VHH binders against Uncharacterized protein AF_0307. Designs and how they scored, part 2

Target 1, 238 residues: Uncharacterized protein AF_0307, of Archaeoglobus fulgidus (o29937)
Amino acid sequence: GSAVDYILEKNFGDRFVKKEFKLWPYYENIKEVIKWIENESDAVAFSSHTARLFDSTLLERRGIKIIPIIFVRHPIIRIHSAYHYERKQVDIFRPGPVIARNTDFKGYVEIRLAIPRQEFNVSNFHVFRLADMLHGEKNMKPLEKALIALKRLPFIGLVEEFEKSMTKLEETVREYFPEFKASVIRTNVQFSPDMPLEERLKIIKNEVGKDFYKKLMEINEEDMVLWEKVVDMYKEGF

## First folded at step 1 (VHH)

Design b1 (framework vhh_vobarilizumab_d1)
Fold by ESMFold2-Fast, scan of step 1:
Structure b1 (fold): chain B 238 residues (1-238), chain A 124 residues (1-124)
Amino acid sequence: as target 1 above (238 residues)
Amino acid sequence: EVQLVESGGGLVQPGGSLRLSCAASGFTFSSYAMAWYRQAPGKGRELVAGISSGGSTSYADSVKGRFTISRDNAKNTLYLQMNSLRPEDTAVYYCARGTSYEDYDSGTYYFDYWGQGTLVTVSS
């Protein structure tokens, strides 16, 4: 998100770069991402919504160590937030913003589910993205790949524990960049009352109805498993 | 380069009014939440008021009903209208730029950029 990008830019200046890629097909995506990382020889921090994850040995063989900075959050809250974010974009061509601006949250989910290569935006998004680290493992299901990827990552962030996540990020990055600072002065500007996660979920459930909320949980069943594992990691102080 | 420049501070009598301004440059002002902080002599910084990119506002309990935060996106300027001023409002007032992870109005905001401040003294 924007806060992480801001912190990376503040620490690295011109050594922080951003680029977007075509998501499909997978191997063309990672080929372009690897080229980007290699061509930006002066850069050390890279941000993208569309760069897909891959086996780190591909760059380690070339003398480049990668530290992925990945955040997870409750899957239903993620989809709801994505819907509202996309509604604010003045874009008449990209499917996400166009769909979001022309329907309610329920319609947004149903339409994206029905479109090939769009369904991952509303169904098991985090599992889809993390499983890419083990894309070549043909005998594993996506959730299994994502859980193995999670164990291999040097860092995983949790949006619901954002301050703790930024502290862990700082500690992880300082191993390589001793001057790195990710401390954020958190000042809650209460534009609305602080709402517990459970209350936000109740509001969404009331918005879409019990039957559709059950469908949201079902199509995000794998993301719920992944999210709960990360929540447990943060509770245990890993 | 992000810059925030506060102005409008001064000496005012109890019950008086002041309007503070913050001129912003080096970023797309309309896309960011903004806030006013203050620091009284010998004390830490306190959030006074905040305004989201969409115009939603929030106030500290000590200033509710007396202060009004507003923004003019065409002028890249943040304002704080202070009415019914009290001696306890005496402080250096700072303009701040906010960043959120989720970039929406009801989210949590983090304020990393501050201006140099403008002094407000409320005294007879």
Scores: ipSAE 0.013, ipTM 0.336, lowest interface PAE 7.6, mean pLDDT 84

Design b10 (framework vhh_lunsekimig_d3)
Fold by ESMFold2-Fast, scan of step 1:
Structure b10 (fold): chain B 238 residues (1-238), chain A 118 residues (1-118)
Amino acid sequence: as target 1 above (238 residues)
Amino acid sequence: EVQLVESGGGVVQPGGSLRLSCAASGFTFSDYALYWYRQAAGIERELIASIYSGGSTNYVDSVKGRFTISRDNSENTMYLQMNSLRAEDTGLYYCAREYSDEWGFDYWGQGTLVTVSS
């Protein structure tokens, strides 16, 4: 997010670059992402919402080591936050914002779930994204791939533990950039939702009703497994 | 360092007016959309007004016609003019810079308290 982008820009200046890509198809996406990383020879920090993850050996063979900076969040809160964020984008005419502006939260979920290549935005989003690291493993289920990817990542952030995540990010990046600072920008700013997780979930459940909330949990059951695993990692101080 | 500082909150009687200010520093103010949120005890923080870099504005129905959001790019300041205040407008008012992505990370101010009571 914007707080991570700000931290990277403050630390690296013009050596921090951003680019968006067409998300589909997978092969074309990673081809363009790899070219971008290779061609930005002066850059050391890269940010994108639409760059898909891939096997790190593709860049390691080319002498480039990457440290992915990825955050997970409670899946229902992520979808609800995405809906409200996209709804604010009144001058943007991409599918997400257009759908969000023209329906309620329940409609947003139902419509995106029904559209090919939009469903992952409301169903097992984190599993979808992390499974890309093992895209070549044709006989593994997405959750299995995501859990293996999680174990291999040098860093994983947890939005509900944002300050701890920033501390862990600083420790991880300082192995390569000793002067990197992640904590300096938290003064007079609030980077995470300040409402307790349980209270936010109760409000959402009251908004959509218990039956639809149950459906949201069901279509995100794999993301719940993944999120709970990251929560456990943060409790253990990994 | 990105910094947002709210001011102008206070106690006012129903039907009264207040003007909130949000002073910003640490980023190119004119390039970003900015928001006013409010939060009352026992309810989720709600977006009440938006102002985009191009000058477009948006309001929730409950404040439309009563509240006006504006910005002064030369002073790096955003305002919320609140007229015809009601008891239900009571709450903590936050300014925020736009989200850059789906994670919902905002740069938020500290908040300023508005109390509408006799």
Scores: ipSAE 0.005, ipTM 0.224, lowest interface PAE 11.0, mean pLDDT 83

Design b2 (framework vhh_vobarilizumab_d1)
Fold by ESMFold2-Fast, scan of step 1:
Structure b2 (fold): chain B 238 residues (1-238), chain A 122 residues (1-122)
Amino acid sequence: as target 1 above (238 residues)
Amino acid sequence: EVQLVESGGGLVQPGGSLRLSCAASGSIFSSYAMAWYRQAPGKGRELVAGITSGGSTSYADSVKGRFTISRDNAKNTLYLQMNSLRPEDTAVYYCAADSTGYDEYSDTYDYWGQGTLVTVSS
């Protein structure tokens, strides 16, 4: 599990629940997510890799306040970390784990880019997910939706500033759950947590070569804008 | 709709070669990403090789250098050339095609072949 899931389970015990959903189509996904949240009346913390974000008013109209807990990280490091994590998942037949176990990192990226509805896992992932909060805004570009969503979120975490993110998470959640504690832990890390960002990126660039690294940057150019915005927020004391 | 029909499986001695074919009908074959998967007795299904609509290829470490995936868009056919076969390559081999509507948390491409058995035995 992720560090955040561990923290939520430690704070909330049996009031922390997890579920996965079919990602498409969007409205079927959020319908099932909302139904899940409503049916888990005793739960207060919800975790899912496949629950898509939506307009908070959909639950506020039903008397439920939602606090999304979302983390962003450097896009190339996220993809590389996902690849290595999925390689470790034995006896799983989902595309990510199967592809990851049977090819190198470059192959993982190329195969996922070629598959409809898999490409977002290796191209502008954070923008794709955050833009869902403004899914109904048909005239906005995905990056514009993601930046508006970011501004509206009560919390956004930055993996590269994990300790500061945990402090901010604790402050945000304690507004509603005074005894909440975000212990500093790290799991699912391929590199040392003390390794500088630039060093990790250099390792990846050396692994894939400069031409493919340039391709990774190009297919993640929107995620880079979003990530840089979050980095700037953290430099400003958030 | 794509229908996939596999052929070319059989019994071969270690060190031998086989070429698998997957014929696609009723669809836009050239627009689809294609893959070969295999499932050995008592084991899970694993990706062997993939090829994008543009022709870029990827291979499992266990077959890299021995197997070659290719496609002929004019014939709507996917191939897997298997050289230097080992007993460990014994499996049912499946052809898979991907299209819009695929669930990312399912190992189900929209279209799968029925599989073809490859047995590598002395």
Scores: ipSAE 0.000, ipTM 0.129, lowest interface PAE 14.5, mean pLDDT 81

Design b3 (framework vhh_enristomig)
Fold by ESMFold2-Fast, scan of step 1:
Structure b3 (fold): chain B 238 residues (1-238), chain A 122 residues (1-122)
Amino acid sequence: as target 1 above (238 residues)
Amino acid sequence: EVQLLESGGGEVQPGGSLRLSCAASGFTFSDYEISWYRQAPGKQREWVSTIYSGGSTNYAESVKGRFTISRDNAKNTLYLQMSSLRAEDTAVYYCARVGSDYEDWGSYFDYWGQGTLVTVKP
């Protein structure tokens, strides 16, 4: 679970629900997600790693307002975190956990790049997921879709600016739930600044070598554009 | 539930040695990367060393060749062997599990111990 899941459970109790879905095919995924939202009549907060984004007008015509709560982070750090998370899963069948437990970080990236429908986990992940909001736009490239989606979102979080993101989340959600609080108080858990971003990247670069690090940056070029745009939004204020 | 407890700090003369320990509980220790950080009075927290679940290690340039990080997965314990200590190594040393929780869109948790003070004085 996430810090966002904790906040949602604290605010909404049993009106907070979680569910996972098969990621492909796209239209089956969003049909099941929409069905879940409609059938959970008592719920107001929904969490899923595998629910894909869709055109909000699909539910707005039915009187259902959706507020996506989405965070972005530096793409290389996201992939590195995913690798270490997958390693802790006790799953002998899913490719992510199996690969992560049997290879190093470099091997994890190379193997997932080579497998159809796994490559998005290590290449332009944020762009891939955000572009789903404009999935039907056949003549638009993924980065363009993601940037348009970003402009339409009522909220976007930045992991590297977690406290500011929580303040923005609280402001956004309070438009609909005035008593909402995005404060997390927990003994022995702190949202302290991580190891500086540059130092974390240096550690990863040393782990994989400069040539592979360059390749990793290249295959995440679109995610870097998107992430830098969100960084700039947070620097300029919101 | 996740807890990290440091020990082994104290006063030592320049050129001396100390061994710090970090006892972990509330998670599967062997599955996580664990780091040592330090904070000198009035300064920002500084990364010192990391050990990965597979046993590979990284060190800050300022401590390379002087400090050795190690782990004992059977005892859920992390160690930092410090040698050739200098006045500039004086700090509170923290054990941390940083940024290991994965979420496709979500944020993460950092877990920090209470710290153990190391003072290098002649």
Scores: ipSAE 0.013, ipTM 0.322, lowest interface PAE 8.0, mean pLDDT 83

Design b4 (framework vhh_lunsekimig_d3)
Fold by ESMFold2-Fast, scan of step 1:
Structure b4 (fold): chain B 238 residues (1-238), chain A 122 residues (1-122)
Amino acid sequence: as target 1 above (238 residues)
Amino acid sequence: EVQLVESGGGVVQPGGSLRLSCAASGFTFSSYALYWYRQAAGIERELIASISSGGSTNYVDSVKGRFTISRDNSENTMYLQMNSLRAEDTGLYYCAKGPTDDYFEESGYDYWGQGTLVTVSS
């Protein structure tokens, strides 16, 4: 995200680059992402909302070591946050912002869920993204792929444990860039969870009603498994 | 729309005092941590003080014991009481709502007011 982008830009300046890609088809996406990384020979930090994950051996064969920086958060909080953020983007004519501006939260979820290639934005988002690391495993279910990917990642951030995540990011990146500082965001930002997770979930449940909240939990069942796994990792001092 | 408006800056002699105010709108004020930043000429903008939604405060070493951050949730206003001012405290003071680590959000650093100028005569 944007906080991580700020840290990367502050540490690397012109060696930090951003680019967006067409999300589908998968192999065209990763081909363009790999080409981008190879062509930006002076860059060391890369950010994209639409670059899809892939098997790191594809770049290792080309002499490039890649360290994915990925954050997860409670799936219902993520969807609710995305809805409200996208509503503010009045000059953006992409599907998410357009739907968000013209519907309520329930309508936003229902509409995106019904559209092929939009459903992942409101249903098992994190599982969808992490499963891409094992895209070639055609007989494996997405959750299984995501859990295997999680074990292979050198870093995974947890939004609900932001300060611990920043400390772990700094430790991970310093293996390759000893001067890297993630603490710059912590000194500029005294991050304190604005509202406890359980209170935010209660507010959302009251907003949408118990039946729709149950539906949100059901369509995000796999993301809940993944998120709880990351929460457990952070409790163990991961 | 998130809006932050700073006021209370001015010219003061060394050893003097000023009280800065930050009036906020466009978000649930009581739910967010809030920050004061300072930018001196030729120096990068730095965090001076913070206050959590629960009222916990933090300060950079250079202002500890001299500055006090506070909030009034009923007025949607945050304050910075500055005592024993020094020439080095001269700068443009900004308040901020604080960051988001959500990749669907803009950087919290983008939620700045126009700033209020504090000048301590040398």
Scores: ipSAE 0.000, ipTM 0.178, lowest interface PAE 12.1, mean pLDDT 81

Design b5 (framework vhh_7yz9_2)
Fold by ESMFold2-Fast, scan of step 1:
Structure b5 (fold): chain B 238 residues (1-238), chain A 123 residues (1-123)
Amino acid sequence: as target 1 above (238 residues)
Amino acid sequence: QWQLVESGGGLVQAGGSLRLSCTASGFTFSSYAMGWYRQTAGNEREWVAFITSGGSTTYADSVKGRFTISRDNAKNTVYLQMNSLKPEDTAVYYCAAQSGSDEYYDTGSYDYWGQGTPVTVSS
């Protein structure tokens, strides 16, 4: 499990539930997600890799207040991290892990771009996910939807500022659950110092070469705008 | 249980050489990027060298041209060859292994860290 799953489980015990869904088509996904949330009447914390975001008024009209917990990360580092994570999953035979085990990082990106409904894993991932909150706004571009969604979210995490993100998560959730503690992760799961962001990007650029790094930046141009906006929010102490 | 075991540290005269080794167990070594970090008394941990699972290497400016990172996947070992050592290279050296975190959730940190091995370079 993730650090967020760990703290949700520690705070809520059996009131924390996890479920996966078919990503496509969008409206079938959110229909099943809403049904899941309604049917798990004793649960208060929900985790899913495949539950897509939607207009919160759909649940508010049904008497359910929802607080999305979402993290963003530098797009290139996210893709590189996903590649190495999937490579480690040696007994998983889904496309992502299989591709990751059988090619280098450059090949992983190229192959996933070519597979229908897999391209979002290596191109503008965060914009894809956040734009779902305004899926019904047919005349808006995905980045515009994602930026509006960002303004409406009660919380947004930044992986590069993980400790500050955990503090903000605790503050946000405590508004509704006064006993909530994100500090549990700081005592039981060691947060080790990481290589600086700029150095990690240099490593990736050296690995793939200048031309492919340019391609990575181009296919993630919208995610870069979104990520930089979140970075600015964290610098200004929102 | 996972483990990273570091060796090869010690006392050496300025201009000398040392080779640090870090042997991994309990995880799929070949899938991990490996790094070397160092820490001087009273200071934060500093990045030194990195090698990706694909074999690409990079170095901190302070060690470029003097240190070489390499790996032997058959032995589950990463190495740091340190040449032309300077007194300012005196530090405790740490080995670290990083895989990608869960693609939807992660901590932004390395999965595994070694115990550290001291290197002292005399003038």
Scores: ipSAE 0.000, ipTM 0.196, lowest interface PAE 11.0, mean pLDDT 82

Design b6 (framework vhh_3k1k_2)
Fold by ESMFold2-Fast, scan of step 1:
Structure b6 (fold): chain B 238 residues (1-238), chain A 124 residues (1-124)
Amino acid sequence: as target 1 above (238 residues)
Amino acid sequence: QVQLVESGGALVQPGGSLRLSCAASGFTFSSYAMRWYRQAPGKEREWVAGISGSGGSTSYEDSVKGRFTISRDDARNTVYLQMNSLKPEDTAVYYCAKDTGSYDEFDSSGYDYWGQGTQVTVSS
């Protein structure tokens, strides 16, 4: 997120770089992302909303260690938040903003589910994204790959515990960047969710109705397994 | 409607202490995280401290760690900021905030609620 970008920019200045990559229609950009990281030799922090994750060994063989900064969120909250974010964009060409501005939340979900390679935006998004880290494992199920990736990650953030996540990030990068500070906030930038999780879920359920809410849970069953494991990790103080 | 009322601001000498209070109404207080912010003359508003809805987690800006303590009393719908070893640079209007805005570019559904503020002046 934008809050993480703010903290990275404040800590690294010119050594923080951002780039967006083409996703639609093929959702293939791993080679472009790797080339970008290799070519930005002066940079140490990289941010992208569209870069796919990849096997870190691809760059470790070349002397580049990657520490992914990934956050997970309750999948229904994530989809609902994405819908409202997309509605604010002025883009007239990308599917997400166009669909979001021209329909309600239910329509946004249904339309994206119906378009090949858009469904991952509303169905098991976190699992799909993390499974990319085991891209070479062609015979494994996506959830299995995501759970293995989770165990290998040096850091995983939880949006519902944003402050604890930022403290954990500071600890994780300390050996490489001892001056890194994740706790600095200025102006109206907020680092915690506005509303209790259960209350937000009730509002969404009332908005879409019980039947559609059940459908949202079903198409995000794998993301629920992944999210619950991260919630448990944070409860245990890992 | 959400209402936040700050109090406790005063003129205090360097090295002194103050406790700020924020009385909340119009929402289920125990379910929401609460924060303190401050704004010095001519400067941007900055975050100072935060406390989770359960009260089990607290966070602080680096310059106030060890000097300031945030706490809450859910029975009284009140959040507190205990300020010790006050410095001239702590001079600011202090604001209580309930779940202000979204910090995620994908989260635009949040609400931003602020109180009127309470003035703290640290001067000899």
Scores: ipSAE 0.006, ipTM 0.129, lowest interface PAE 10.3, mean pLDDT 79

Design b7 (framework vhh_rezetamig_d1)
Fold by ESMFold2-Fast, scan of step 1:
Structure b7 (fold): chain B 238 residues (1-238), chain A 125 residues (1-125)
Amino acid sequence: as target 1 above (238 residues)
Amino acid sequence: QLQLQESGPGLVKPSETLSLTCTVSGGSISSGSYYWGWIRQPPGKGLEWIGHIYYSGSTYYNPSLENRVTISVDTSKNQFSLKLSSVTAADTAVYYCARETSGYDDWESGTFDYRGQGTLVTVSS
């Protein structure tokens, strides 16, 4: 799992729970998510790749305060990372892992983009997920919904500033759980720093070619706007 | 800009405590959200993570060393230190202090973006 899941498990033990849901239809998803949160009355930390976001006031009216833990990262790096992550998964039914194991990165993007209800995994993913907080606002564009959601969130993480994000998460969570610690134990070590963002993007561009890289940027234009807003927040110290 | 430097005795007798200090310059231990840690490399072997400390004083140790290792931080001196008790010849290694970064997911790994030059500690009578 992710570093965040590891940290939540170490802090909360049996009060940390995980569950996956069918993504569609939206209202059935959130109904199941809300029921899960209500049924796990002893749990305080909930992790899911497939739980969709919803209007936080829905649970607040029921006396449940939710702190969404959401991370944003450069859209192309996110897609590339997701491709490599899915290649490692043992799953013969879900499209993502099956496609990732049977093609290269370019093929993974092209195939998912062509399949209905899979395209969001390679096109404006963050905007798609955050816009769910304002799903009922039918007259608003997805990017506008995502930017409003961003302003309402008590926490937003930035993968490119992961250590700073974990410190902000610790500060946010400690308001409710004073003993919460956001630290990671190292099992593998190396002295070379992680490749700078610009170099990683150049490698991907060389892998897929300049024309396809341009297509990746175009189909992720909304995610780029969202990501740049979060980058600016972290640069200005919010 | 940011520099880390190890200091401490290069020779330690078996059964005694190995003590090292890392001095940080060009940046503050408390001004960023980083882990500050110790790594070692025994002669002819790979790198081994010892442990790290968060600026708040929270420590995490390699389970293999947990009963012998203590890491502490002194934010007023911009230093953090390592104590490893009950040393044997197996603890002979080059010791590095480092600033640690974290990866978000399984494809990304944690790395050390700044480190000291390393200091050889020999355990011998």
Scores: ipSAE 0.014, ipTM 0.323, lowest interface PAE 7.8, mean pLDDT 84

Design b8 (framework vhh_vobarilizumab_d1)
Fold by ESMFold2-Fast, scan of step 1:
Structure b8 (fold): chain B 238 residues (1-238), chain A 122 residues (1-122)
Amino acid sequence: as target 1 above (238 residues)
Amino acid sequence: EVQLVESGGGLVQPGGSLRLSCAASGFTFDDYAMAWYRQAPGKGRELVAGIYSGGSTSYADSVKGRFTISRDNAKNTLYLQMNSLRPEDTAVYYCARDLGEYDYDSSAFDIWGQGTLVTVSS
């Protein structure tokens, strides 16, 4: 997110570029993303909220090595965080901010689940995004694609281990850019940097009630599998 | 273009007071949460106090009741009033700007300045 974008801009200056792409109506923009990367010949760092992931071999055959910088976090915390972030926006046109400002967290989830192609914002988001790296594999289920993609990534970040993730990012990028620095000081929204994951989940569960919390876990079952795999990677090394 | 310049540090006896200042430039100061961090010799950086754009404040337990963070948006300046200083408050003090929050649901802060040294010694 914002912290990674800032680190990239601080390290690369004008060689860091950002672009948003149309996802609607087909939610397909891989060709446009590849063309953007190829055409920004002076840039080395690229950021987008809307660019879909793709098979890195598509650019490797053209002489461009890509290091995807992707972070995973507990899916319920991600959705709750997205709700509060979008609620702060004054945008009157985009669905996410408009919905977030006009309902509570439960309403936000229920409304987005009911709108075609908005459901992935509150249901198995990480699996949906990582599966894009195996877009050509039509017979694989999304979770299987996401787990294969995870194995192929040179880096995967874990928000709950943000400082360790930044250390791993620095190590990974320094193989190509020796002067790269990823040092930041992280604190939570109340200036309490080490709030335990279980405590945050308890706060959300108390906010929404046990029945709705169970529904959140059910609609994010695949993201839970993916997130637990990344947690295990961080426990066993990077 | 973003710059944070800390000042006001010095040598003070236990029980004394100091007021630190941080002059900000190169960004819209009143839109950002700001914080004070410190780093004692041989230790990592530690959050001391934070202030949101709306004026709400938070403090580390070790400084509650002794330190007061404030801001003057018209002057683009952040302050830390330090009272009842203790030897363990000895550190280089840095001001930091919130980098924003999104998927992380947390604030990440960066230190832009060189800091100001506070030494509490008899």
Scores: ipSAE 0.012, ipTM 0.284, lowest interface PAE 8.4, mean pLDDT 81

Design b9 (framework vhh_enristomig)
Fold by ESMFold2-Fast, scan of step 1:
Structure b9 (fold): chain B 238 residues (1-238), chain A 119 residues (1-119)
Amino acid sequence: as target 1 above (238 residues)
Amino acid sequence: EVQLLESGGGEVQPGGSLRLSCAASGFTFSSYAISWYRQAPGKQREWVSTITSGGSTNYAESVKGRFTISRDNAKNTLYLQMSSLRAEDTAVYYCTTDYSEDYTGYDYWGQGTLVTVKP
């Protein structure tokens, strides 16, 4: 997210670059992402909402070592936060912001579920994104791909443990950039930063009703498995 | 058929120099990034250096300042100039390309050339 972008910009200045891509088709996306990374020879930090993940050996073969900076968050909290973030994007006429500005949270979820290539934004988002690292494994289920990808990543962040995640990121990046500092940034959020996870979930459940909350859990069952694995990693000293 | 043929390896004393070549055929050489890898006895294959189609170069920290990668697109040939050679540089050296329009994991490797740095 935006907090990580701020940290990267603070550390790397003009060596931090951002670009967006068309999400589909997959191979055209990663072709353009790889070209971007290769052509930005002075850059060392890259951020994109639409760059899809791929097998890191494709860049390692080209002499480029990458450290993917990926964060996982409770799926329902992520969707709710995305809805409120996109509502604030008043000058952007892309599907997400337009839908978010013209409906309530429940409508936002229902509309995005109904539109092809939009459903991943409200259903198993993290699994969708991480499974891309094993995109070529056509006979493997998305959750299985995401769990294998998780084991291969040099770093995985957990939004609910943001300070611990920033410490882990600093340790990981300092192997290559000794002066890297992962500063914690406070941002405006829908909920208090100190509000317990369970209380935030109760607020959402009260807003949408128990039946729709159950639907949100069901359409995010795979993301819940992935998120719980990352939570366990952080509890076990990681 | 993509083919890569390495040459220029041999025995050298510590502190010596060698120039490796990789002759490429069967693809549009100038359009692809080409890399040098090495494999020492009992070790995993490790990346050494890459040169992109645009001429940008990258090096593993262990060889930076001692090795220079270059290409000659007119001759379809990749080079690795090695200087200040150390016993730890003893390995079979391979060139490789990611000749693949869809990035599906096709690797093209040469047969390798042995470099031995004698103690």
Scores: ipSAE 0.000, ipTM 0.159, lowest interface PAE 16.5, mean pLDDT 83

